# VHH binders against Uncharacterized protein MJ1408, part 8

Target 1, 350 residues: Uncharacterized protein MJ1408, of Methanocaldococcus jannaschii (q58803)
Amino acid sequence: MSREANPFKKMPTILMPDELMAKALRRGEKVANEMRQKELPWLLKARFVEEHKVRTIASVVADNLQKVIDKTPPVRKLPKFYQEMVEVLVGIDDFKKSMGAFKWASELVRKLGNEYARKIRKARTPQQAGKLRKEFVGRVKSILEQIHPEMAFVAVAREKLKDLPTFKDLPTVVIAGYPNVGKSTLLKKLTGADVEINSYPFTTKGINVGYIGEIQMVDTPGLLDRPLYERNDIELQAILALNYLANLILFIIDASEFCGYTIEEQINLLKEIKDLFKAPIVVAINKIDLVDEERVKEIEEKLKEVGIEEILKISADKDIGLDELKERLKKIAIKEFLKDKDAENKELEC

## First folded at step 1 (VHH)

Design e07 (framework vhh_8emy_2)
Fold by ESMFold2-Fast, scan of step 1:
Structure e07 (fold): chain B 350 residues (1-350), chain A 126 residues (1-126)
Amino acid sequence: as target 1 above (350 residues)
Amino acid sequence: QVQLQESGGGLVQPGSSLRLSCAASGFTFSTYAMHWVRQAPGKGPEWVSSISGSGDSTNYATSVKGRFSISRDNPSKTLYLQMNSLRPEDSAVYYCATDLEYTYGSTTFYYGMDVRGQGTQVTVSS
């Protein structure tokens, strides 16, 4: 992904109809007061005041709506991860149609502003000019009321999307495994002290991002740390969006079972992740210092039976096997990342 | 008709705690995600927190993480926001909201902001 901020971070605050209308009316009145100070004949002055009030109201409303469109990134040009997150959290079709409503309203308000300004210029009395301005204001209020649901939809969409994590376009390892198997200790030891905590949908724990040189390490507490079939559909889809980032899944098993989960339970979670993710899986058997060698071999054989080819034996707490793990992760993640980049380039034209 | 009624706001000193409540009616509460949104004078709405229908998944704005806790009691159809270590910048009218779906013409929309109650005022000052 780009090294820029989250693509939705620049979306402006969405004003609701009453707020936008109040802002437009206040600015219109300010301009009207400035025009009233000019030395002009009464009828000409009255017409100019109402005309400029209408033009100002139209501009404030139309410009505000257009600003939302201009500052919202086009979804189809986004990296696949962000496209999927828009689909999962808000729905791309509804998001696009809501942007269409903003464009429709912006253009209609501009058109009506021009039409009413022309009518006001031809008004024969100050009263007629004022009536035309009031009619215009009523039409603008009606237009904003008509798109109120779309304005509310985009406001919620903005809040859901603006705090999505920013990922670098680097080889990425996603870490999985039950709670208390040693994921946080391992991540800290592999990457050093600086782990960035990022927001992610459907988890209060967030996601932790660290680096091993140019390798991006993503720990996903609350996401890949319990059975996936127990999740609702939207939560599962948000988790599966990680498929667009993961070049490698690192699954951690607690050989001692002190985490509170049996080896069978841990392997069942591994099977679910293996089924749902396209990236290759490396399994690290952790806490080998707390179990005998025969138990570790038993776990290795069970892992081979479920199709796991890349198995490493470590102790995060005792610093056993961490250098080998680090080098293995780097080798596989870089290979898969480059393979994915090559496939992407060939899809475009080479 | 969906009805949402917020309560629990007030005037408090910085560092204080408040618990906000939202009583919901007119829909099957347990099937819909619920949200807390706040709006300070002169500012647009700011999303604060969300909770899934089951209550198993929660999310928070960066500005309130570690200080606020969202929860729900589905049998009583009530949403809560526990606010700890309150700061002057938390001063706002707090609204609860739900994701309702509706169709207008051929387009389906989600009501995230226009299905909210009267709000409850929180003021954090001396």
Scores: ipSAE 0.000, ipTM 0.123, lowest interface PAE 19.3, mean pLDDT 82

Design e08 (framework vhh_8emy_2)
Fold by ESMFold2-Fast, scan of step 1:
Structure e08 (fold): chain B 350 residues (1-350), chain A 126 residues (1-126)
Amino acid sequence: as target 1 above (350 residues)
Amino acid sequence: QVQLQESGGGLVQPGSSLRLSCAASGFTFSSYGMHWVRQAPGKGPEWVSSISYSGSDTNYATSVKGRFSISRDNPSKTLYLQMNSLRPEDSAVYYCAAPVGYSYGFDILTESSDYRGQGTQVTVSS
């Protein structure tokens, strides 16, 4: 059903100068034709036609530019995750500057529309009224050409931002671990059958979002499923933006190594994630049904050596340990979420 | 820093012609539309003409349409205004204007001196 979307989802398509002018001119002509149907003296009719054409063109252009502003959320008031994504994908300062250009152009077009409408009302001939309207159109074209780079910038920004995933303001668990360790099976079993697939920058697989009651579960294939040193700077910044979303990281280890990665390789990825993320980490040792107890204890000891305190032993496939995992995730995620909210409120009050 | 240097003004008789030039630097000239703005003593600035970055589209104030022609030479980074059939009311300081703004709080063409050159004086009198 209908739910709250990502804050940029409502940004309208950005018309380029030529497209916006064509739209404004077509609407102006429609209104002019309606005015020509009025029973008015020759000169008054000519003035009314041109005046209403100018007012219509001005409002179409100014309203279209203002709509972009009105439908674009102010960056300062966004959740930190979305603020960081604006910085990573487009640049906050350039984005703000571009919004300023839209506001300036909207206000200037409206001002000129009023000025030229007034001049047209004083025109002594129909020809003079028509020339003033043409002069107004030329000035509007110049204004749009002046902000063309900012319009193009916002169009690109919109395409990058509108498809960002919708995250709810809920305790959030981000799932990490190599491919084939059982993340998808585990997510399905913890949250039920339905998982929402969303696009995310720098992954062709997207991200999967599910819920355990009021707990948001986020699986990030392509993002936290391979070594972070293999990423370029922009990709790494997009991954690190998840720091503003994650209250807890759930790292999945495949005890059987059937995923194709050794325990050493899996723990090395865990260490990288632990170093770069501020959220606490819970480790679930998965596929315990496929290995002996001695192997599981060996893995557990290695995890303790790298500073992991929260370790659970599960089999997603055989439904072993899932209730304990679910309760542990809920308890820690809620605690961390409330702690983060308290810290945020303290910052705002100071 | 945007630099605009106008030249070609002078004292002429009504009906005469003048060609104004504007040498531009400090920005990618071929990527921006360019404008001419004039200001007569005791009056506010008046937009005169504009030209697109490619030179394919031009616009004129109704007061100069049919008498003035705007043109540009992108290789030499120069803007021109050919003024024919000059009238006393054309007397003004003529400014070349570039819409290379870093802040949008005003009509940069008519309300800001930041993106105009020093100007060139045109006086039309007998």
Scores: ipSAE 0.028, ipTM 0.517, lowest interface PAE 7.7, mean pLDDT 85

Design e09 (framework vhh_8emy_2)
Fold by ESMFold2-Fast, scan of step 1:
Structure e09 (fold): chain B 350 residues (1-350), chain A 126 residues (1-126)
Amino acid sequence: as target 1 above (350 residues)
Amino acid sequence: QVQLQESGGGLVQPGSSLRLSCAASGFTFSEYAMHWVRQAPGKGPEWVSSISPSGGSTNYATSVKGRFSISRDNPSKTLYLQMNSLRPEDSAVYYCAKVFEPYYDSSGYSEYFDYRGQGTQVTVSS
């Protein structure tokens, strides 16, 4: 999987011990029935049937467990965004431990299958062969029950991780600001009508992904639209994972305050985001068509006082200043993306 | 639960004045921008006026600018619309509204949501 796809999308459904054992036993009986159709002396046939039951059960169980391992990406090799999401949602150490349990069980079941198959070939009677097969089955059931907690853990982890958003490895602008400041209208105007809707942890609204050519635009309703000090630690960590994605933050201010938030409240949210995010910030003062020039100048001065250098004056509704905004976002996002990629590659080389 | 209750409409002659009121409950009134929207028979809804949470900023449709005045009393949780120099074209049902911008969720795109009351009828005729 690449950074352009959710690395956990290929994780298979995790069968619980009783389900996996039932599948293995059914497959074993199917093979046994096929073996009973072969023309062999009765004693050899009886031992041959039991041997192949054991080999089939071992393969079904071991292969199923191994498939989970093979289809789960190693956390260490994931893009930093996805590594952080595993930590926040699941816990990396417990995830690694659980994958280790799958590998241990797969290898042990395969080893036992080979050992019991050899013992069955040397059985003196059909009854002894049957007893050895029953003993093997009991041992496999015990192994699966021993890793039952880890199997349950991986099943829950899969459900949490499989629907994480897919991000392209492109210059990325993350959009922030209070609700009703014009973010949705602006995103539609900048990227066109079509946007991709993706689920994200700790927001019922999800995230919206659109494109300005090769620039990825991410709107984050429910994440960067209210004070961050109101979040618990786990929610804040999920939000801060966006630092590994964002090359630029576009913060939208509603000059009219019709969004329901004062300019002071909007600037306070901007300050929080500026303190917590590493990416540079561009501020767009929106709804300038609804206010006097004097009010826009007052807001601009307040933004400069808090250290904002990139300020644009727009009206998303009236299509004012949007072409200048597009050009500014493209230039800064591309520059920061290349800079961030160069710094990342240098860290990996050292 | 959000509740909005409009009053003050009636039948008046052209050139007359009316004052509409909207009593709000079920939310922190002082934290939200409020709007007046009207709908005449056979026409879609038309935005008339808006006011910021503090009352410091007001806005008006060009058709009513200079004739209508929006105000609010946050302690009493009441929104007002003072309508002067009324014209036949102002005849409509007037709604008090708490408007949200559309948002996106895992089920798809959501439209604008208006928390409108039952409305109050204004008829301007001779």
Scores: ipSAE 0.000, ipTM 0.091, lowest interface PAE 25.6, mean pLDDT 82

Design e10 (framework vhh_8emy_2)
Fold by ESMFold2-Fast, scan of step 1:
Structure e10 (fold): chain B 350 residues (1-350), chain A 127 residues (1-127)
Amino acid sequence: as target 1 above (350 residues)
Amino acid sequence: QVQLQESGGGLVQPGSSLRLSCAASGFTFSSYAMHWVRQAPGKGPEWVSSISGSGGSTNYATSVKGRFSISRDNPSKTLYLQMNSLRPEDSAVYYCARGDTVTTWYIEGPQDAFDIRGQGTQVTVSS
C-alpha cells in the first residue's frame, strides 16, 4: 500500500557547478581510459577517446540537471496546502524560473555534446580533437556558472521544503491554544499512542500528528499558541496555509489559568483564530477538576457571547469527558471534510 | 521569416538611464536564448548580456554588471535591456541577437554563437 508523503522528500541534493563539473570530468576520464585500450590507428584512437569523453561529460551534466527537474513535483498538481507553502517559503514564480534554468542548461549541454562529438569525428589531428574537447569543457563550465545563482536558490528551496510534514487526505482537526493548557496530554489520550513529531517552518517545537481512526489530529505548538498580531507577514502566511488542511479547529482553554494566561487572554487568542480560519471551532474547557462548577459556567457563558456553539468540559489528566469529545470531533470533522470535497468538485465542474 | 528590430537608443548625459527594446518575429521566441551585443566605432563587437528562453538565467559582461539588466516578455515577443548609470564607454550601436540551436555564452562573448542579428540602435553617452 502506497503512503501519502511530503511531495518534496525525493528532491536530490543539488550539486554546485564545481562539484558537478568535477564529477563529469572523473566519469569522462574513466571512459577515456577504457577507449585508450582499443587497438586503433593513432588518429582514429585520438578521435574515439575525445568523442566518448565529450559524450560522457555531456550526459553526466545534462542527466544530473534533468534529475533535479524530474524529481521536483510540478507545483500546479500539488495539494493547495503545499502550493501555498512553496509560495510562502520560496516564491512559486522564482521556483519555476529556476527549474527553467535547469532545463535550459540540461538541453544546451546535451546539444553541445552532440555538436562537439560530430566536430571531433572530423578532426584531422589528435591536437585538433583535444582542442575541441577542451573548448567543449570550457563552454559547459560557463553554462554552469551562468546558472550558479539558480542552483543555489534551488538548494535553499530544497532545504526549506524537504522537511515539511506529510499530511494524509483525511478529515483533519487542528489543535490550538496557549502553551501548557494540556494539548499534548489530550492528544495522547485521544489517539491512544505516541504522536509523530514533524518539522514545520517558524516553530522550533515542530508539529505533532496523531490519529483517531481515520481522523487526522494536528497539534501546532509555536504556531497557534500566542497572539497572531505578534507574527511577521511571512510567518502569518505559513500559519494561514493551515486553512487548506483544517476541517475543524479544536481550541483548548485552561480553566485553572495555571498555564500562565488569563481566561480573557485565552479568549482573545480564540477570537483571532476564529476571524482568520474558515473551519468551525470546537472549544474544550480543560482542567475542570481544578476549578469550581460556577467558574466553568462563567467561562462557558463568555464563550457563548463570542459566538462559540460547540463547547465541551473535560479533564485530560482525570479522563473526564474524553469519550464525548472524541465522538463530537469525529462527527464534525467527517461532515466538514465531505462538505469541503463536494465544494471542490463543484468548482472543478465550472 | 525571422526578424529582430531594436529601438530605444538615443543621446544621453553620463549617469542617465535608457531602456532598449527588441521586437522578434518569425520564430518561437520562448525557445531561444537572446543576447545583446554592442559595437563602438573602430572596435570589434563586444558581448553585453544574455538571457535564457524562460528568463530564468541571465549573464552579464564584467563592464556592465550591476548597471544593466536584461529581461524578456515572451507573450509580446520582446527583449529588453535596462541601462543605468551610463558612461561614455557605453557609447555604441546595440544589437539584439538570437542564439543558434547550440546557444552558448562566455564572459568574453561567444564569437560563433549568434545566427541572427537585428539592424541595431545607436546609444551615445556624452556631455
Scores: ipSAE 0.000, ipTM 0.094, lowest interface PAE 22.8, mean pLDDT 81

Design f01 (framework vhh_7n9e_1)
Fold by ESMFold2-Fast, scan of step 1:
Formats: structure tokens, C-alpha cells, sequence
Structure f01 (fold): chain B 350 residues (1-350), chain A 124 residues (1-124)
């Protein structure tokens, strides 16, 4: 299974009861038509046709339901980020119960197919064979209607989960800061424009993923670019799921304030992020080319007062300080990633 | 005994409209999916449209989609086909059919009951 793809991308489209039944009946009729071409006595032909129609319908329905189970990753084996996203967007317990309903229905349909095929073999008239097939179809329709709520639930779950971003198991830097502080320019400069745009819940802008060698860089427009106290509970939980990915937070401050936010507003957002994320924070004071050295020193002192130890001074537009920033991000992200992997391995040993 | 009786066919000019009806008796109408099929002179049978027992779901052959509308009145045990923007190629014997499975996308060979049909002729 590839760690380079969203684990839920392999989930098939979930057919509703009427769609699945129609597909099964079409396949059964195709098989029945092939059997009708055989030159057999009328009762033997009718029995043979109906038996194979039942077996085909049972197989199509049961196999379709089983394919959903087989192509859905077990939640317990997922990376913690994806486990958290299932909980936040869907609910793990309801997801597991729904998958159980698919397994129950798949097994029951297969069992009924075998039972009705045996009954059809004993039919004394073509009408009896046909009635048994119709009775079987009615039983399958009833089973699919019984699990209709679970089928609808899994279909909705699939839509919510299939477009989650693909994250590699690599040291990861999550980028934060207000809009227009220079995050996009900086990301392009650091990664050489090898940036992938991915969907993410509760943001219309998606997220941008790029790489500095084996370091994963994640820019989160719409997520970590405004006060977190303004978010609803589910949105905040989705944002906090990034804690399972982030080995380092890179927070960008616009020294010029041309972004539209004061230094005080920018530092307040930094404080919120620092409080909610476990990862260490590196602050890059950007646009130093647009302000004097005294202004930069004032900002640096304010950052130290709020407990920020890792402060870099850069200009993304003028290529100032970017090599030092890149080196510092790599060093910290790798260190934190290895610590997290060591802690995870110790948990698995228990 | 099951009976399906079609009506509403006739001669119509290209671009015209017709509304077909199928009166059903002898079975619990709302428990059956209903279908419209057609057979042109010298050609095989062709599925046109299907509707679920409740009337909540419908399906159409690509050749008629957007021009024809299937509907049903379960209180009157009647199936309808509203045919708009008729073409000479729509000339055929139109028959209704019922299937106990309740699904509305079955191939024509799977239908439980068939009507005798009503002739539709579209002049070029």
C-alpha cells in the first residue's frame, strides 16, 4: 500500500440499493440469456437459467459489498493524522459499524444465493423456478434496504475522505501567518516551485505541499492565517489534526505591516498557534528590505518576550536570509521527526 | 389475471407531442417497476424508459432523454409517457411492461408482464 497516496483514494464509489440491484439484475440477465441458448428440455433449461441468474445476482451484490470492505483501509493501521480525520469528519465508531453492515449483508446475500440455487434445482415447473428467483431477488432487495442508511453513510464518508491531502512520512514543516505576509513567495523560493495543491476540509483555498529535499513543507491558506478562537469546534479539530503531521511550525511575520495586520495582531496569532501546537516554532521576520534595522530589532525583542527563541530575518522577494532559514528548518524538523518516531515505536512495543 | 392496456398513440407530425397511457390491473401496481418499450417495423425491441414503484426514480434511453418523461399515478393504477419533439425515428409500437423486482433499469427480456402496445407514427 503506498504511503504517497491518501489511504482512502482506493475506496470505490458506493452504489445505493437501487443502483447495485439494477447492476446485479443486468448481469444476471446477461448470464440467463447465454443459458437460454442451450438446447435442453424446457424444465431443465428453465431451472438452469434461474439457478445461474440467482448465483450471478448473489455474486455481483456480495462481491460489490465485499470490495468496499477490502478497499477501505483499517482505521487502526492508518497514520495518526488520517485516524484523527476519520474521527473528526465521520466518526470512527459509526464508520466501523457501517463497514460491519456491509460485511453482514455480503455474507447473508451469498448464503441466500446458495440456498435459493438449491431450491431452484428441485423446482417442478418453470413457473416455480421463476417464483423462487423472484423471492430471492425480493430478499436481496430487503437486505439492501435494511443497510441503506449504512450505505448512504459510507458514501458520504468516502466523499469527505477521498480528497484529503497526500502526506509522506517525512519531517514536516507547517507554515502559518496572516494572508499576504509572503508565505507563497517564500514557499516557492525554498522548494523551487515543486508545489502540489491539495484539498483540505474547512478551507476553500486548499493546502500547498512542497519539498526541500526530504523535508515536507505544508502551507495552510485559510487554516492558520486568522485567529483560532473564531473557529467552530469541528473546524478547530481539523486544524489541530495538523499536530500529527507538524514536526515544526514556521510562522511568518510581515515587518512592514503592508499585509494589513499590525505586529501586535500578528504576534497574537503566533501566541494562539504556540499554545495549541506541540511542535517548536521558528519565526521568520519577512520583508526586512522594506523597514529599517531598528524596526526589525523592536519586533525581535517583542518575539523574545513571548518566548520565541528561533528568530530568522529574511526577505523572500530579495533572497535575503533564505539559505540560513532552509538550513535551520531542516535541522529542527529532522530532529523533531526522529523524536516523534522514537516515541511512536515505544508505544507500539506495548 | 394481469392486464396492461396502452392508449394514446396515433399519427403526429415531426416536432409534435403525444401522451401515452397504460392502465394496469390484476396486481399491486405500486409494488412493480414499470417500463415503456418500443418496436419499430422490421427492428428489434428497444427499452425507452423505466420508473420505480414509488415514482421517485426514473431512467431513460439516451435516444429519448430530454424529450420524453415517464410518470405514474398509483392511485389510478396508470403509467404515462409524455413524448415531446417527436422524430420520424420514434415511429414504433409502444408497449408498457411491469417487473416484480421493483427496479427500473432492467433489460426488456426480464419483464414479468407486457401490454399489447399502441402504435405511434411520426410523419417526416
Amino acid sequence: as target 1 above (350 residues)
Amino acid sequence: DVQLVESGGGLVQAGGSLRLSCAASGFTFSSYAMYWGRQAPGKGREWVSGISGSGGSTAYASSVKGRFTISRDNAKNTLYLQMNNLKPEDTALYYCAADWSGYYTLPESAYDYWGQGTQVTVSS
Scores: ipSAE 0.000, ipTM 0.117, lowest interface PAE 18.6, mean pLDDT 83

Design f02 (framework vhh_7n9e_1)
Fold by ESMFold2-Fast, scan of step 1:
Structure f02 (fold): chain B 350 residues (1-350), chain A 124 residues (1-124)
Amino acid sequence: as target 1 above (350 residues)
Amino acid sequence: DVQLVESGGGLVQAGGSLRLSCAASGFTFSDYAMYWGRQAPGKGREWVSGISSSGGSTAYASSVKGRFTISRDNAKNTLYLQMNNLKPEDTALYYCAKEFYPLGSYTDYEFDYWGQGTQVTVSS
């Protein structure tokens, strides 16, 4: 179902200083052994061996660092959701500084490789050529140790970012409500297909992504399915990043309470979500086939008291009210999405 | 100074189980999310599992989901990884890692957050 990969999926594995240096030294020694097979005068041969060893080490190190830069998307060009996830999970300024450290080290290693190669070509003895190569290696080791904290930072950043879900730039509905209120059944019936499961920070269950034509439906088990006051600050920030994605929140209430949560508990979760999210909320009262009309009216009155204007009555299991829900979600989500796009265009024109 | 010490690795037959531990010191353990990662011979580092600071939320790589269980004991400053139904492909150096951002902390964010690791070898 995903046409576009997560922007960070192509970030390469980050080698630590010792690993990268060992790789560079092995490649340099391989090249040196090949050069030792040439039939050349002893001094010319010694200079040739050491020069190519230095050039190879410089290229392996500089190219490895540059590949990290080249395969990392520029944060400023990302959709706002991904920019926020970098901020929440990693920190944009620290991420930019770390990329800067990789660039600085790559350029410096390449420059030093050229400088030492030129010095080696002018060496008067094999011993002098070898000493220059050892000086170069020592300087490269120092540079890599200097950026060791930034290398470690990017390695962790990569692990946090590479498995973020792929979201399309489409009108998006985020689904919320307690477990077992009928979210999975409803999502399957509205989309007419199985949903894709994606990883997300701080949830074992991940998130489920489905589509109603050009409307993106996101179910968030483990994130918006229990009280938010029980979360730590970092977990809450990751959940609130969904604000940059959501054009509409769909909250599901189980009128029967067979889910194991009272109406009072369900409305309290709704109030928390309403206060934290900027998107409008539509409430679907589910399982109306299992309760009488008086019960549904009581729930509807309580919802109006907490400021809910868009209320629909459905039964996912019995296919009651689903077409009206589908059309209502499309209309509101498209309207909100286009409003956000118009605002962005006006900002760019100013 | 932040210190993470992994233990519990060893040699096991395919289908066996191991429980890894990570003893944390030098920081307020209960303020940080924690992670398990691994590195197999000739391969790069791979994220395995994560757990929130409270222990209320967990996440797993698809390759280990259903077989591995991450947990923590904040009173003992210890992170655990229960590994069941081990496969030869699980052979790797396993290490724990500390989250960069603490809850309400004024830390400088300049720290070494990786442990030294514990070796797990699964024979066929």
Scores: ipSAE 0.000, ipTM 0.095, lowest interface PAE 22.9, mean pLDDT 82

Design f03 (framework vhh_7n9e_1)
Fold by ESMFold2-Fast, scan of step 1:
Structure f03 (fold): chain B 350 residues (1-350), chain A 125 residues (1-125)
Amino acid sequence: as target 1 above (350 residues)
Amino acid sequence: DVQLVESGGGLVQAGGSLRLSCAASGFTFSNYWMYWGRQAPGKGREWVSGISTGGGSTAYASSVKGRFTISRDNAKNTLYLQMNNLKPEDTALYYCATDVGPYYIGLSEHDYDYWGQGTQVTVSS
């Protein structure tokens, strides 16, 4: 997103029924105490106290529930990455159902507040006015208890969604490869070391976001650094959501195998990523300074056999081939980004 | 291989207190919401409480609100339930649970991906 925060960052803290009710009752009592200080005829004073108490309780409850709705972004208007994250982490249908429950409760509480305020104005005794207020409070408690599951669901949803990364609407390169192949070093060399660490589901390391001018670079430690077939379904879905961001995948191979993984293992991970992601793949053969030229050629031929067309030979540590890599990534990422925007605009014609 | 092991149950008199613990392993505990549920003999599972990844958000069933407190220690991979003012109707097998997919607050066998074996709480009148 081109804005400062992810779309869910503005979601308010969700109060549970007892907390919201306690807040509403405290505000109602404060208003009631202020009205008791006025010098008014006994019945008029009793009616005004109870009426204002009911109106205050209704507004506190209804406004709190409505604020949750107003501060929650509509899923259909979100970028596809964030729509997919709602589906993966929360479930879109349950999320919409819960928003509907908040809207239903907010409107019902407001309607009941108006009905009971009107009945209180017609009360003939202070006792009748007090009984109507108690009846209203009981009905509000019942409504909040009825939506208690949906309130808890939205509280959980907010916590899962509020710390998602903020992505800009820019050409994006996602970096993949086994641990210790040089991904972090390469990212720092290409972007000038100023990277932002963001949380992401199913990785304790988070993701690293950096920029090469107007190109967004995303390093995904813990996500695209081990076999995908070994992941559970929800973890895999969160990883595959990166398809909606990635205009290009940069896969890093360690030619020296000092990372602890064989070339065959590294190419098998590459094949899995190639099969599951729609974005084109550029492969950078890293650590060429540590191996013979003939070994690099062998790896290059194996990559061509598995359908890799864009292969670069680099050493991040020795600053070999980095300028060529940077220019290649920029050209391909921009091309794919513009192509994807054209396709998305045509989809909106439906 | 997700494993949840509950402890701290026992026999207690009405008005008493117990503290339950759940030791978690086989997953990154700090990345998941954690829950307590319970099941009395002959009844279905009932949701009791839930806590967010960092502990900043908690939710409770109305039957236990104000009496029970859920907490977690991410450094120890442990979930807690402090139970105060226990009532005979709190008698149940208490389960630690977590979800790895879309959140659902219902406590059927299929609502959460992983459950512990449970710890028995018996409250005498």
Scores: ipSAE 0.000, ipTM 0.270, lowest interface PAE 14.2, mean pLDDT 82

Design f04 (framework vhh_7n9e_1)
Fold by ESMFold2-Fast, scan of step 1:
Structure f04 (fold): chain B 350 residues (1-350), chain A 125 residues (1-125)
Amino acid sequence: as target 1 above (350 residues)
Amino acid sequence: DVQLVESGGGLVQAGGSLRLSCAASGRTFSSYAMYWGRQAPGKGREWVSGISWSGGSTAYASSVKGRFTISRDNAKNTLYLQMNNLKPEDTALYYCAASTEYLYGSSWTDEFDYWGQGTQVTVSS
């Protein structure tokens, strides 16, 4: 069963120190007003009001910080794709340090709340009780300002991570090839429906996700459609994270070269992708309706020379070879997915 | 499956250079991301450098960045580490390691698929 969802979707909005303090003070004042309505001797009433105000402020602050921790998935339990995306976009060490800061502040505020509540119970005057509450509030403000950088960091991290694509735990085919080789037309014809458009780091075009039954098809415009040596290290790391999703790479060659890239250029991109991705590769030679049989044979021979074993000849525009391609993709993707699941189960036995 | 054998270590003066090699025996060397790690006497293992399957991406520990260069020759099934401007603090047993995963940055793990026996590098002051 599909169990994969973006694990960061449940992260709460991160309040900055001033916002969190304002919320805590507002809640404390509401509780204080309820306590002021009780018929009690003046000194007992003053102690009771200030004690409950302190306890409420401590709970609001500590609980809010703890909620961030509780709703943030532990990195070690994430699927490898999402672990890698935390590293790429945020930095795992800084993310862990920031979670530690939230934990430290939550525990310290709770401790101080208990400490000041006890001091208020021993106050000899209403003025002393009020001074102790003000002192507590000042200490909480100081703690929140101390972790302000970490709060800001987690707020930015949440914005970067919450919109990562949601992938299903299904056999997955990642589509690659230069622009205009026919990838979009082919994807639409294979899936029979409009594709879901998802955001992805370092591409303004996003990624397109479609399905052939229980097979997940991922088209990667802006990622696997130009030479990888043109990428910076962080961008390449984000592209290589797709290794944790891909059970099969489908590479599209434009036999006509009307896409604007020579066969030699297209095969060079294929070689780069083949080298960097662990998944097996199927090559579809597209637009065969626009070239003679001898040209297609020349391309097949060149592909075999670079170690490609799975080659199909298609025309997306003319509906040639699409049923055979669909059958091959399903067979290989399912086989590789089940192999990967078996390997995971075997590792857990050790 | 891959077997790894390191070579090229030795005694060198501070400021000197050494080039380490790691020969892989067996098939599928290009299926592995490759790494160099080191262990100084009385200390734990430290990650030094990593290189992707093709050699298109490299990463270095902050202590060696700018001084060391990792490279690979997939046709020769060999991994290299060019070490320049060596310091006494670089004295360690140097290991090559292979993994099906590629790690960027300086996060170290002892959970690599294959390890070599190591080659000793001693840098005198």
Scores: ipSAE 0.000, ipTM 0.103, lowest interface PAE 22.5, mean pLDDT 82

